Miniprotein binders against Putative cysteine synthase. Designs and how they scored, part 21

Target 1, 336 residues: Putative cysteine synthase, of Sinorhizobium fredii (p55708)
Amino acid sequence: MLHTTVTQLIGQTPVMSIDVPGRNATLVLKIEKNNPGGSMKDRMARSMVIAALQDGRLPPGGTIVESSSGNTGTGLALAALEFGLRFIAVVDHHAAPDKIRMMRALGAEIRYVEGDFREDEVAVVERQRLAAQLGAQLPGALFMNQSDNPANPEGYTGLVDELVAQLPDGIDAFVGCVGTGGSMTGISQRLKRNNPAVRTIAVEPAGSIVFGKPGHPYYQSGTGTPAGDEVGKVLDYGCIDEGVQVTDTQAFETARYIARRKGLLVGGSTGGAIYKALEFIGAGKLTGTVVTTVADGGEKYLGTIFDEEWMAKRRLLDPAIAAQLDGWLFGKARAA
Short names: E, the ipSAE of ESMFold2; O, the ipSAE of OpenDDE; V2, 0.75 times the mean of E and O plus 0.25 times the DockQ between their complexes.

## First folded at step 10 (miniprotein)

Design w4 (at its last look DockQ between E and O 0.66; V2 from the best seeds 0.00; counts 0 for: SAP 76.372 > 70)
Fold by OpenDDE base, look of step 10:
Structure w4 (fold): chain B 336 residues (1-336), chain A 116 residues (1-116)
Amino acid sequence: as target 1 above (336 residues)
Amino acid sequence: SPEELFRQAYRYLLMGRFDEALKILEEVVKENPDHPRALYNIALVYFWQGNTEKSIETFERAIEVDPSNVLYWLWLAWLLYRTGRPEEARKVLEEGLQRFPESERLKYLLERLKEE
């Protein structure tokens, strides 16, 4: 069947396996960067819009509003096009310029929050406030509120169905990032329903407050809950076996490493998830088929994560991470 | 249950499997031919498939079954407008506003149609 809309290209993403020498484990990457919006957020974005239309909460010709760092907004822009909607993305200074450009290219309207924020500070609270305000004030508008939208985690059920079909020998563990908690919840719940023995590891940035650690600024985008914000209501802690933190350096150096060694451009949050997955495998805490999603692609971060000067200026480079990764993936620690 | 069927239909929609979604919804309608929610969702699926004519027809049927649901009027008017039938869209809105004079949604759509 020929696809006629770009949103029909969502899903059915490929998987790539990475063998971990000396361990009874395989790291499997679900390549969600291959969605038309370039991230796994396309799934939940479309899910939320469909739900709103079905429920009558979104009128025909209406406006959807959302707070986004870029990936959700891109997904919503695609959904808006599919259903003939106006989309307003509320962003902050932390949003990557290329993500904003992408949303604009897809017809999204961009609204910036006002305020004085540090570069490493995410103004999530202010974005949500403004988005909620716009949703309430504009005729026919709906604030999508991804952090408190049950259609968010529901949007990832199809991802699990794909994984189960792609991995007939079973899935032993899932290592995912937690932002709003939608993907972690949706994937983990469904996996555990299929196999209660599946281990689920949720990864947040160091400085995120999801698992009760002290909040501080971090550079990872589109993941974690910053200090002063609230953990997404869609997050189900009951389906998470362990919550862990990954530093910006670990995440970004891993993303850089995967590009250089495996030829795959992955985003920062994905770098963090991969790092933690390998760490757990290396420690013998995870065995078998360990799945991690490539949530978005490194193409969105060429001027940041993949820019050595950008990384150096922010003191994010650590060659020891590459050596550690070499140890896990090739059985030999290499000097960076 | 009808709710389970709707959930299943929703999942098919998420997968872009519109035909399967329609099949499930049609089963609901078969069991309850006057089920307005089923007709509404069928109409939406037709719209998403690009079959605007069938969508219009289905919304017309939905209004016949339950004229008290303003959403059907909104969708019908919107679809008529989007298909280059603005006079018919206006007529639907006028009739809707007679029935629902306090409907902000109908007023909103009327304003939107004027802006385009």
Scores: ipSAE 0.445, ipTM 0.768, lowest interface PAE 1.4, mean pLDDT 91
Fold by ESMFold2, look of step 10:
Structure w4 (fold): chain B 336 residues (1-336), chain A 116 residues (1-116)
Amino acid sequence: as target 1 above (336 residues)
Amino acid sequence: SPEELFRQAYRYLLMGRFDEALKILEEVVKENPDHPRALYNIALVYFWQGNTEKSIETFERAIEVDPSNVLYWLWLAWLLYRTGRPEEARKVLEEGLQRFPESERLKYLLERLKEE
């Protein structure tokens, strides 16, 4: 179809399968990095802006505000540009310069929180406080508040409709990352309404507090809830069958493995989801069609995950991970 | 019922399925061509599809049917300005302010458009 706006290019992303015949499973990757802003967050950004404009909370020509140093910010910048809005992105000084440049190229205004943070710290709480302040104080402004915005998870229901059409033989499991909980909730609720038997596995970084484990720093971006922050109100634990943790090493080595062995550059959180999906398949815990998302592309991580010096300095390299992945992909499941 | 149709259309809006939302909203206006809520949502769908001239026309119709909703005035004025018709946008805002003299949103938009 011939579209006339960039926001109309969001969605209708392809799927790619990796057959695991020795385990009676197929891993299906929903390629959300193909969205125009480079991530699945384009869907929720458009949804949140449309909701606010439709119900009058945001006037035409107004200002949206959000705490984001990553993919949500890019998605909101794109939506704001197309819908004629101003966008203020609240960030900290650990934000990747290329992500800041991308938002500026799309017309975003950048506001930095003040403070001195360690490299492995994020100022998520302080960014959210400033974003709320700006939304309340600036005329015609609205804080999108992604972690507590029902239009966030609702923006992902179309992703499920696409999956159902693309996979007519059915979906047996979904393995997804959990940050605010928007995509995990929106996808899992919709899948379970269609088929209550579908297994839903939520993956968080080791050190994230979403499923009640002790908090500690982690390098995975765009996922998890760090210590000191609140779990997103949009997260519906009732639609999640199991919550699991993945280490930075497991996530990042898997992203590197998929790039070298399959030719697909995936982001760090995606590497984590793929690692846990293959681990569950390898252990015989999941069979049939197992879906995960390629939430963003590895192109955004060339200076980190795909940089040997960056990985080595942080002691994140582990050659045993590739051997584990080979065993799960090419080995055979033992009888249950 | 119209309320159920509006809920269905809204879900499609959040998915970005504007053609499907539009078809549902057109069912409402087929039964009641002067339904102001349906005209409002249709005008928004045209805007989100990038069909700005149809959006303007539909907001004009929404105001004709129900001039009491300040949001229709805000949208019409903003769309006129965005399409290079700033004097028409200003006149819509001035007429809106005569009807809604205490509307901070109309005042703010008028000042915003003068600054730009």
Scores: ipSAE 0.750, ipTM 0.913, lowest interface PAE 1.2, mean pLDDT 90
ESMFold2 (binder alone), look of step 10: mean pLDDT 83; pTM 0.785

Design w5 (at its last look DockQ between E and O 0.61; V2 from the best seeds 0.00; counts 0 for: SAP 75.738 > 70)
Fold by ESMFold2, look of step 10:
Structure w5 (fold): chain B 336 residues (1-336), chain A 116 residues (1-116)
Amino acid sequence: as target 1 above (336 residues)
Amino acid sequence: SPEELFRQAYRYLLMGRFDEALKRLEEVVKINPDHPRALYNIALVYFWKGNTEKSIETFERAIEVDPSNVLYWLWLAWLLYRTGRPEEARKVLEEGLQRFPESERLKELLERLKEE
């Protein structure tokens, strides 16, 4: 099919399978890094902009505002460019320079919050305040407010329709990451509508507060709810059968292993979801077709997850995890 | 059942499935050719598909059937300007401001188009 816009290239992403020998299960990866903005967030960004234009909250040629220096920001920059809008991304000085360069290359205007923040401090509250202020004060502007925006989870219903068509034997489980809760909610609700028996497992970083565990710092980006922030209002706990935590070491070692063994560069949160999916399969808790998403690509983490010095300095390397994964994926002896 | 067709179209819009949305919206206008909300969404779909000429024509039709909705005037003027027809855009804004003299959105768009 011949498309005329970049936003028409969003979706219709492939799947690939990984057999888990002897476990009566297949892990299926939905390759969302293949979206034009590099992540599954392209879907929700387009959805949020479409909803705002359709219901008149956003005028033609208007301005969208969001607190994001990550995948949501890139997706909104793409949507704004294609739909003739301005986009203001509200960031802090902890934002990765390459992520800011990506948004700027797509035409985003960058607005920094003011103030002194510790290197390990997340300025989420200040960014949200400025984004809301800009949306309210600039003429023709609208704060997208991804964490509370119902068009966020709705943007993922097409992903489920694709999965159902791609996997005619059915889907027995979905293991997904929880950030705002948009993708976990949108995917899980639609899957359960198609098959109420489907199991839905939400994965958050150790140190995230989504499921009531104590908060502490973590290195996984684009996922979790850090201490001091609120869990997104779009998250529907009722569609989640189990919430679990994954450590940075487990997530990042898994991402590194998948790159080496499958040639697939996945992001850190994807590594965490894959680790937990395989752990549940290995424990006999999940069988059949178990789906997770490759939410973004490892290309964005070459200076962190895939940098030995970065990992070693933070004491995130653990060869026991690679040995465990080798035993699960390739039939080698498990670590003693 | 036009309400059900419209709800189906809206869900397709959020998925970016514009052809499926358009099909449902066209069924609504088969039942009521002067349905302004359906015409508005059809015009948006044509814009999102890159068919600006059909989008403009459909917004013109939406204004004919419901001249009381400022959004139709805003969209038509903005599309005319973005396609190199600034004199027509100005005329649409001037007529819109005659009908909606207190519309800040129309005033702001006119000011923006002067600066660009």
Scores: ipSAE 0.745, ipTM 0.914, lowest interface PAE 1.2, mean pLDDT 90
Fold by OpenDDE base, look of step 10:
Structure w5 (fold): chain B 336 residues (1-336), chain A 116 residues (1-116)
Amino acid sequence: as target 1 above (336 residues)
Amino acid sequence: SPEELFRQAYRYLLMGRFDEALKRLEEVVKINPDHPRALYNIALVYFWKGNTEKSIETFERAIEVDPSNVLYWLWLAWLLYRTGRPEEARKVLEEGLQRFPESERLKELLERLKEE
């Protein structure tokens, strides 16, 4: 069947396996970067919009409003275009210019929060406040509020159905990133419903507060809950077996490694999830089919994660990470 | 059950499979011909498929089944307006405002039509 809309291109993403030598485990990557918006957020964005339209919370020709760093906003822009809506993305001055450009290219209106924020401070609270305000004040507007929207996790049920079909021998573990918690919840709940024995590992950046650790600044974008923000209400801790942290260095070096060794450009959060998945496999804590989503692509980070100067300036480079990865993936502990 | 059929329809919508979604919704209507939510969703799906004419017709039917839902009037008027039928849209809005005099959304749309 010929697709006639861009949103019809969402889903049915491929999987790629990575063998882990010497272990009874296979790492399977669900390539969500292949969604038309370039991330897994396309799923939940469309889900939230459809739900709002079906429920009558969003009128015809209405305006959707959301706070986003880019991936959700891109997904919402696509959905807005599909359904004849306006989309206002509320951003801060730290938003990556390319992400803003992408949203604009798709017809999104960009609103900046006002205020003096530190370069390392994400104005998440202010963005949410402004988005909520716009949603309340503009006629026909709706604040999507992804962190507290049940349609967010619901949007990932189809991802699980795809995985189950793609992996007939079963899924033994899922290692996912936690931001709002929507994907982690939606995927983990559905997986466990199908097989209660599935192990679920939620990965957050070091410095994120999701699992009660002290907050501090981190460079990973679109994942975790920074200090001063609130954990997304959509997050179901009950479907998470373990919450773990990954450093920026671990995440970014892994992303760099996967590009160099496997030819796949993955985002930073995905790098972190892959690192932790391999760490767990290496330690014998996970066996069988271990699934991780490629949440977005490294193409969005060519000037940061994949830029050696950018990494060096921030002291994020560590050759030891590459050595560890070589040990896990090729069985040869290269002596650093 | 109608509820399960709606859930199935939603899943198909998430996949962009509008025809399958319609099929499920139509089954709901077969079970309950007066189910206004089913007709509403059918109308939405037709709109999303680019079949605005069928969407308009379905909203008209939805209003016949449940004229108390202002959202149906709003959708009908909006679709008529968007398809270059402003006079018909105005008539729908005027009739809608007679039924729902406090509807700000209907008033706003009517005002937009008067400026064009």
Scores: ipSAE 0.592, ipTM 0.843, lowest interface PAE 1.0, mean pLDDT 93
ESMFold2 (binder alone), look of step 10: mean pLDDT 84; pTM 0.799

Design w6 (at its last look DockQ between E and O 0.62; V2 from the best seeds 0.00; counts 0 for: SAP 77.733 > 70)
Fold by ESMFold2, look of step 10:
Structure w6 (fold): chain B 336 residues (1-336), chain A 116 residues (1-116)
Amino acid sequence: as target 1 above (336 residues)
Amino acid sequence: SPEELFRQAYRYLLRGRFDEALKRLEEVVKINPDHPRALYNIALVHFWQGNTEKSIETFERAIEVDPSNVLYWLWLAWLLYRTGRPEEARKVLEEGLQRFPESERLKYLLERLKEE
């Protein structure tokens, strides 16, 4: 089809399979890195902006505000460009310079929180306070508030429609990352409406507090809820059969493994989801068609996850992970 | 039935499935051609599909049906400006302000367009 706008390029992303012989399973990767902003967040960003324009909270030519220096910010910047809106991205000084440059290239205005802060929960709280303040004070402005915005999870329901059409033999399980809860909720609820028996597994970084575990720092970006932040109000725990944690080492070594063995550059959170999907398949806990998302691409992590020195300095290298993955992909259930 | 059609259309909008949303909204207009909420949403869908002239036409009809909704005036003026018709945009805003002299939204947009 011949599209005329960039936001029309959001969605209709391909799927790729990885057979797991001897385990009666196929791992299916939904390639969300192919969205124009480089991530699945393009879907929720368009959804949130459309909802706000449609219900009149945001006037034509208005201003959207959000606390983000990552994939949500990129998605909102491109939606604002297409719909003739101003976008203010509220960030702190820990934001990666290249992610700031990306948002500026798409026309975003960058606003830094004031003050010197030491801990993630303080910066997150202050960013959210400034974003809410700007949304309330500036004429024609609106804070999108992704963690408490029902248009966030709703933006992912089209992903499921695509999966159903792409996988006519059915979907037995979904293994997905959880951050605000938007994608996990939107995808899982929709999948369970189609097939109540589908298994839904939510993956968070070790150190994330989504499932009540103790908080600590982690390097995975775009996923989890760090200590000091609140779990997104959009998360529906009722549609999640199991919540599990994945370490940075497990996630990043898996991303590196997939790049070297399959030629697919995936982001860190994707590595975590693939690791857990294969672990469950290898243990015989999941069979049939197991879907996960390639939430963003590895191209933005070439200076981190795919840099040996960066990984080594942070003690994230573990060659045993590749051997473990080989065992799950190519072995049979011979553990007992 | 019309409320269910609106719910279906809204869900399609959030998925970016504008053709499907439009079909549901047009079913509402078949029942009631002067339904202001349906006309408003149809105009928005036309805008999101890049059908700007149809969007302008539909907002004009929405104003005719319900001149009391300031959003229709704001959208019409902004779309006229965006398509290189700034004097028509200014006239729409000035007429809107005669009807809604206390509208901060109309005042703000008029001042922005005046500065450019």
Scores: ipSAE 0.663, ipTM 0.888, lowest interface PAE 1.5, mean pLDDT 90
Fold by OpenDDE base, look of step 10:
Structure w6 (fold): chain B 336 residues (1-336), chain A 116 residues (1-116)
Amino acid sequence: as target 1 above (336 residues)
Amino acid sequence: SPEELFRQAYRYLLRGRFDEALKRLEEVVKINPDHPRALYNIALVHFWQGNTEKSIETFERAIEVDPSNVLYWLWLAWLLYRTGRPEEARKVLEEGLQRFPESERLKYLLERLKEE
């Protein structure tokens, strides 16, 4: 059937397998970057909007408001366009210009938080406050509040159904990133419902506070909970077997490695998830079919993660990571 | 059951499978014409698919079935306005406000229509 709306282009994303030599395991990538907004957030964005419309919480021609770094905002922009809504994205001064441009191109209004924030300070709290305020003050407006919206994790049910259909021999493990917790919760709950034996590994940036580790600054975007922020209420710790941390260097070098060796441009958070998945497989902690989502594409990070100078300036380069990855993926001895 | 069909329809909506959702919703309405949300969702699906006239017709039917639901009046008026039928939209709003004089939503839409 021919698709007639952009909404219909969401989902049914392909999978790509990566063999792990010498291990009884296969890494499977669910290519969520192929959604029309370029990320898996398109799923939950649509879900939240549909739920709001169905519940009558969002009036016809209403306004949706959300705090976003880009992916959620892009997804919401698509939903707003599809359903005849106005969308206001609340952003901070750290928002990547290209992400803002993308949202604008899709018709989103951009509102910046006001205040003197440090370059390394994520104004997530202020963004959320402003978004909530706008949602309350503007007629017909609704703050989507992705971190506390049950329709967020619900939006990933279809992703699991696709995976189950694509992987008839079963899924043994899922390694996902945790930001708001929506995707991790939605995917993990559904997988475990189908098979309680499925292992779920949640990956956060080193410096994130989701699993009780000390907070410090990190460069990974759209993932983790920074110090001073609150863990998303949608996160269900009960469906997570292990919470682990990945460094910026591990995440970004892995993303760079996947591009060079496999020809797939993945985002930083995805790089981290892949690194941890391979680490676990390499250690014999995960076996069988291990699934990781490509949450967004490396195309969004060409001037950062994939820029040598950008990486070097921030001391994020480590050739040892590439050597480690070679060891896991090609059975090559670690170059001493 | 109608409830199971409705749940199935919702899952299809989440997947952007509007045709499958519509099919199931229509089955719900066939079994239970007074289902509280089936006609509403049918109307929404039509709107989302760009079938605005069908959406309008469905909301009209929904109002006939349950005139106490202000959402139907809102959607009908808004859709009429968006399709270049402002006089009809105004009429719907006036009738709605007669039924729901304290409806902030109807007032909101009326104000919005005046601004455009």
Scores: ipSAE 0.461, ipTM 0.804, lowest interface PAE 1.3, mean pLDDT 92
ESMFold2 (binder alone), look of step 10: mean pLDDT 84; pTM 0.797

Design w7 (at its last look DockQ between E and O 0.87; V2 from the best seeds 0.00; counts 0 for: SAP 74.739 > 70)
Fold by ESMFold2, look of step 10:
Structure w7 (fold): chain B 336 residues (1-336), chain A 116 residues (1-116)
Amino acid sequence: as target 1 above (336 residues)
Amino acid sequence: SPEELFRQAYRYLLMGRFDEALKILEEVVKINPDHPRALYNIALVHFWQGNTEKSIETFERAIEVDPSNVLYWLWLAWLLYRTGRPEEARKVLEEALQRFPESERLKELLERLKEE
């Protein structure tokens, strides 16, 4: 197929399985890092911009504003270029320099929040406040407001359509990360429409408040809701069968394990989702076809998750995680 | 019903499935040729697919059907300007400003054309 635009390259991403021998389950990874912006957020970014142009909230040549320290910003920069818009990305000190350079190369204007924030403390509340302020004050500007934007979850319905076509024998469970709630909601609602019995498990960082646990800082980026922030309005708890927490160590060591043992560079939140999916399979809590997403690639985390010194300084290394993963993937199942 | 078809087309738009959305939007216009939101979305899809001449023609039709929506005038003028037809864009903006004399969006675009 000959596509005429970059945003038409979004989606139609492949799937791959990770064998779990001796278990009545197959772990299937939807490879969303293959989107042109490098993450599944490309889907929701396109959706939000289309909705705003369609309903007239944005004029031609208008300005979009969003709070993003990562993948949403890249997706919005791509969409803004294609649809003839200006884009202001509101960021904090946590933002990786290469992510800033990428957004600038795509024409985004960068605005920084003020303040002194801890390395492991995400300044998401301050970013959102500045983004809302800019959207209200600049003529022709609109704050996309991803956490409270129905076009966010709607942007993921195509992902499910692809999965159904790719997995005609059916999908028994989905294990997904919860940030704003957009992808978890959009994917889970559509999956349950197709099969009401599908199990949907939402994974948040330990220290995230999405499921009512006490808040504390965490290093996982692009996922969770930290203390002081609001749980995304787009999140539909009714389509989630279980919410669970994953530690930074579990998530990051799993990402490192998958890279070194399977040859696939995945992001930190993906490591967390894979860890929990395998844990549930190993405990017999999930059977059949279990899907999770490779929401973004590990290439964006080479200076952090995949840097031994960065991990050691933060006391995130734990060789027992690799041993645990070996047990789930190769334990008594290899003997049976 | 045209309303149900429009809602179906809108969901395809959000997925970026422009060919499917366009087919349904054309069906809406066959049932109701004076459906301004369907014409607007057809024009947007043509723009997003790089079919600029069709987009311009469809915005012109949307204005014929509903000249009271300043957004259609803004899109038409902006597209004409972006495609190297600034005198036509200027004429569209001048007509639009007669109808919407207080529109900051129209005034700003006209001023950009004068500077060039």
Scores: ipSAE 0.645, ipTM 0.866, lowest interface PAE 1.5, mean pLDDT 89
Fold by OpenDDE base, look of step 10:
Structure w7 (fold): chain B 336 residues (1-336), chain A 116 residues (1-116)
Amino acid sequence: as target 1 above (336 residues)
Amino acid sequence: SPEELFRQAYRYLLMGRFDEALKILEEVVKINPDHPRALYNIALVHFWQGNTEKSIETFERAIEVDPSNVLYWLWLAWLLYRTGRPEEARKVLEEALQRFPESERLKELLERLKEE
């Protein structure tokens, strides 16, 4: 069947398996970077918009508003374009210029939060406040509020159905990143419903507060909850068996490693999830089919994660990570 | 049951599986011709698929089934407007405003049509 809309291109993403030598485990990557917006967020964005239209909360020709300078905003821009809506992305001064350009290219209207924010302060709270305000004040507008929208996790049901079909021998574990918690919740709940024995590992950046650890700055984008922000209400802790942290260095070096060794460009959060998945497999804590989503692609990070100067300046490079990954993936004993 | 089928169709919608959703919704309407939510969702799917004329026709049918839903009138008028049929849109809005005189959304759309 010929697809006629961009929304129809969302989903049915391929999987790629990585064998882990010496272990009874296979790492399976669900390649969500292949969605038209370049991330898994296309799913939840579409879901939230459709739900709002279906429920009548969003009028015809209405305006969707969201606090996002990243993957969610791109997904919402695609949905808005397809469904004849306006989209206002509320961003701060720290938003990556290329992400803003991408949203604009898709027809999004950009609103900047005003205020004196420290370079290291994520104006997440103010962005949400402004987005909520715009949603309330503009006629026909709706604040999507991805962190507190049940259509967010619902948007990932299809992802699980795809995985189940693609992996007929079953899924033993899922290792996912946690930001708003939507993907982790949606995927984990559905997997566990099908098989309660599925082990779910949620990965957040070191410095994220999702699992009660002390907050501090981190470079990973689109994942975790920074200090001063609130954990997404959509997150269901009950479907998460373990919450773990990954450092920026671990995440980014893993992303770099996967590109160099496997030829796949993955984002930073995905790098972190892969690192933790392999760590767990290496430790014998996970066996069988272990699934991780490639949430977005490394193409978005060519000037950061994949730039050696950028990494070096921030002291994020660690050759030991590559050596560790070699040990897990190629069975090479660490030269003592 | 029609309601179970409708729920299933809605799940397909959230997954972007519009064709499957449409098929099920059509079955719902076949079983329950006066199911206004089914017609509404059919109309939405047609719109999302770029079948605007079918969407318009389906909203007209939805209004016939349940004229008390202002949302159907809004969609119909908006679609007519978007397809370059402003006079028809105006007529729909005028009729809708007779039924829903307090609807600010209807008034706003009507004002937009007058400025063009």
Scores: ipSAE 0.495, ipTM 0.800, lowest interface PAE 1.3, mean pLDDT 92
ESMFold2 (binder alone), look of step 10: mean pLDDT 84; pTM 0.796

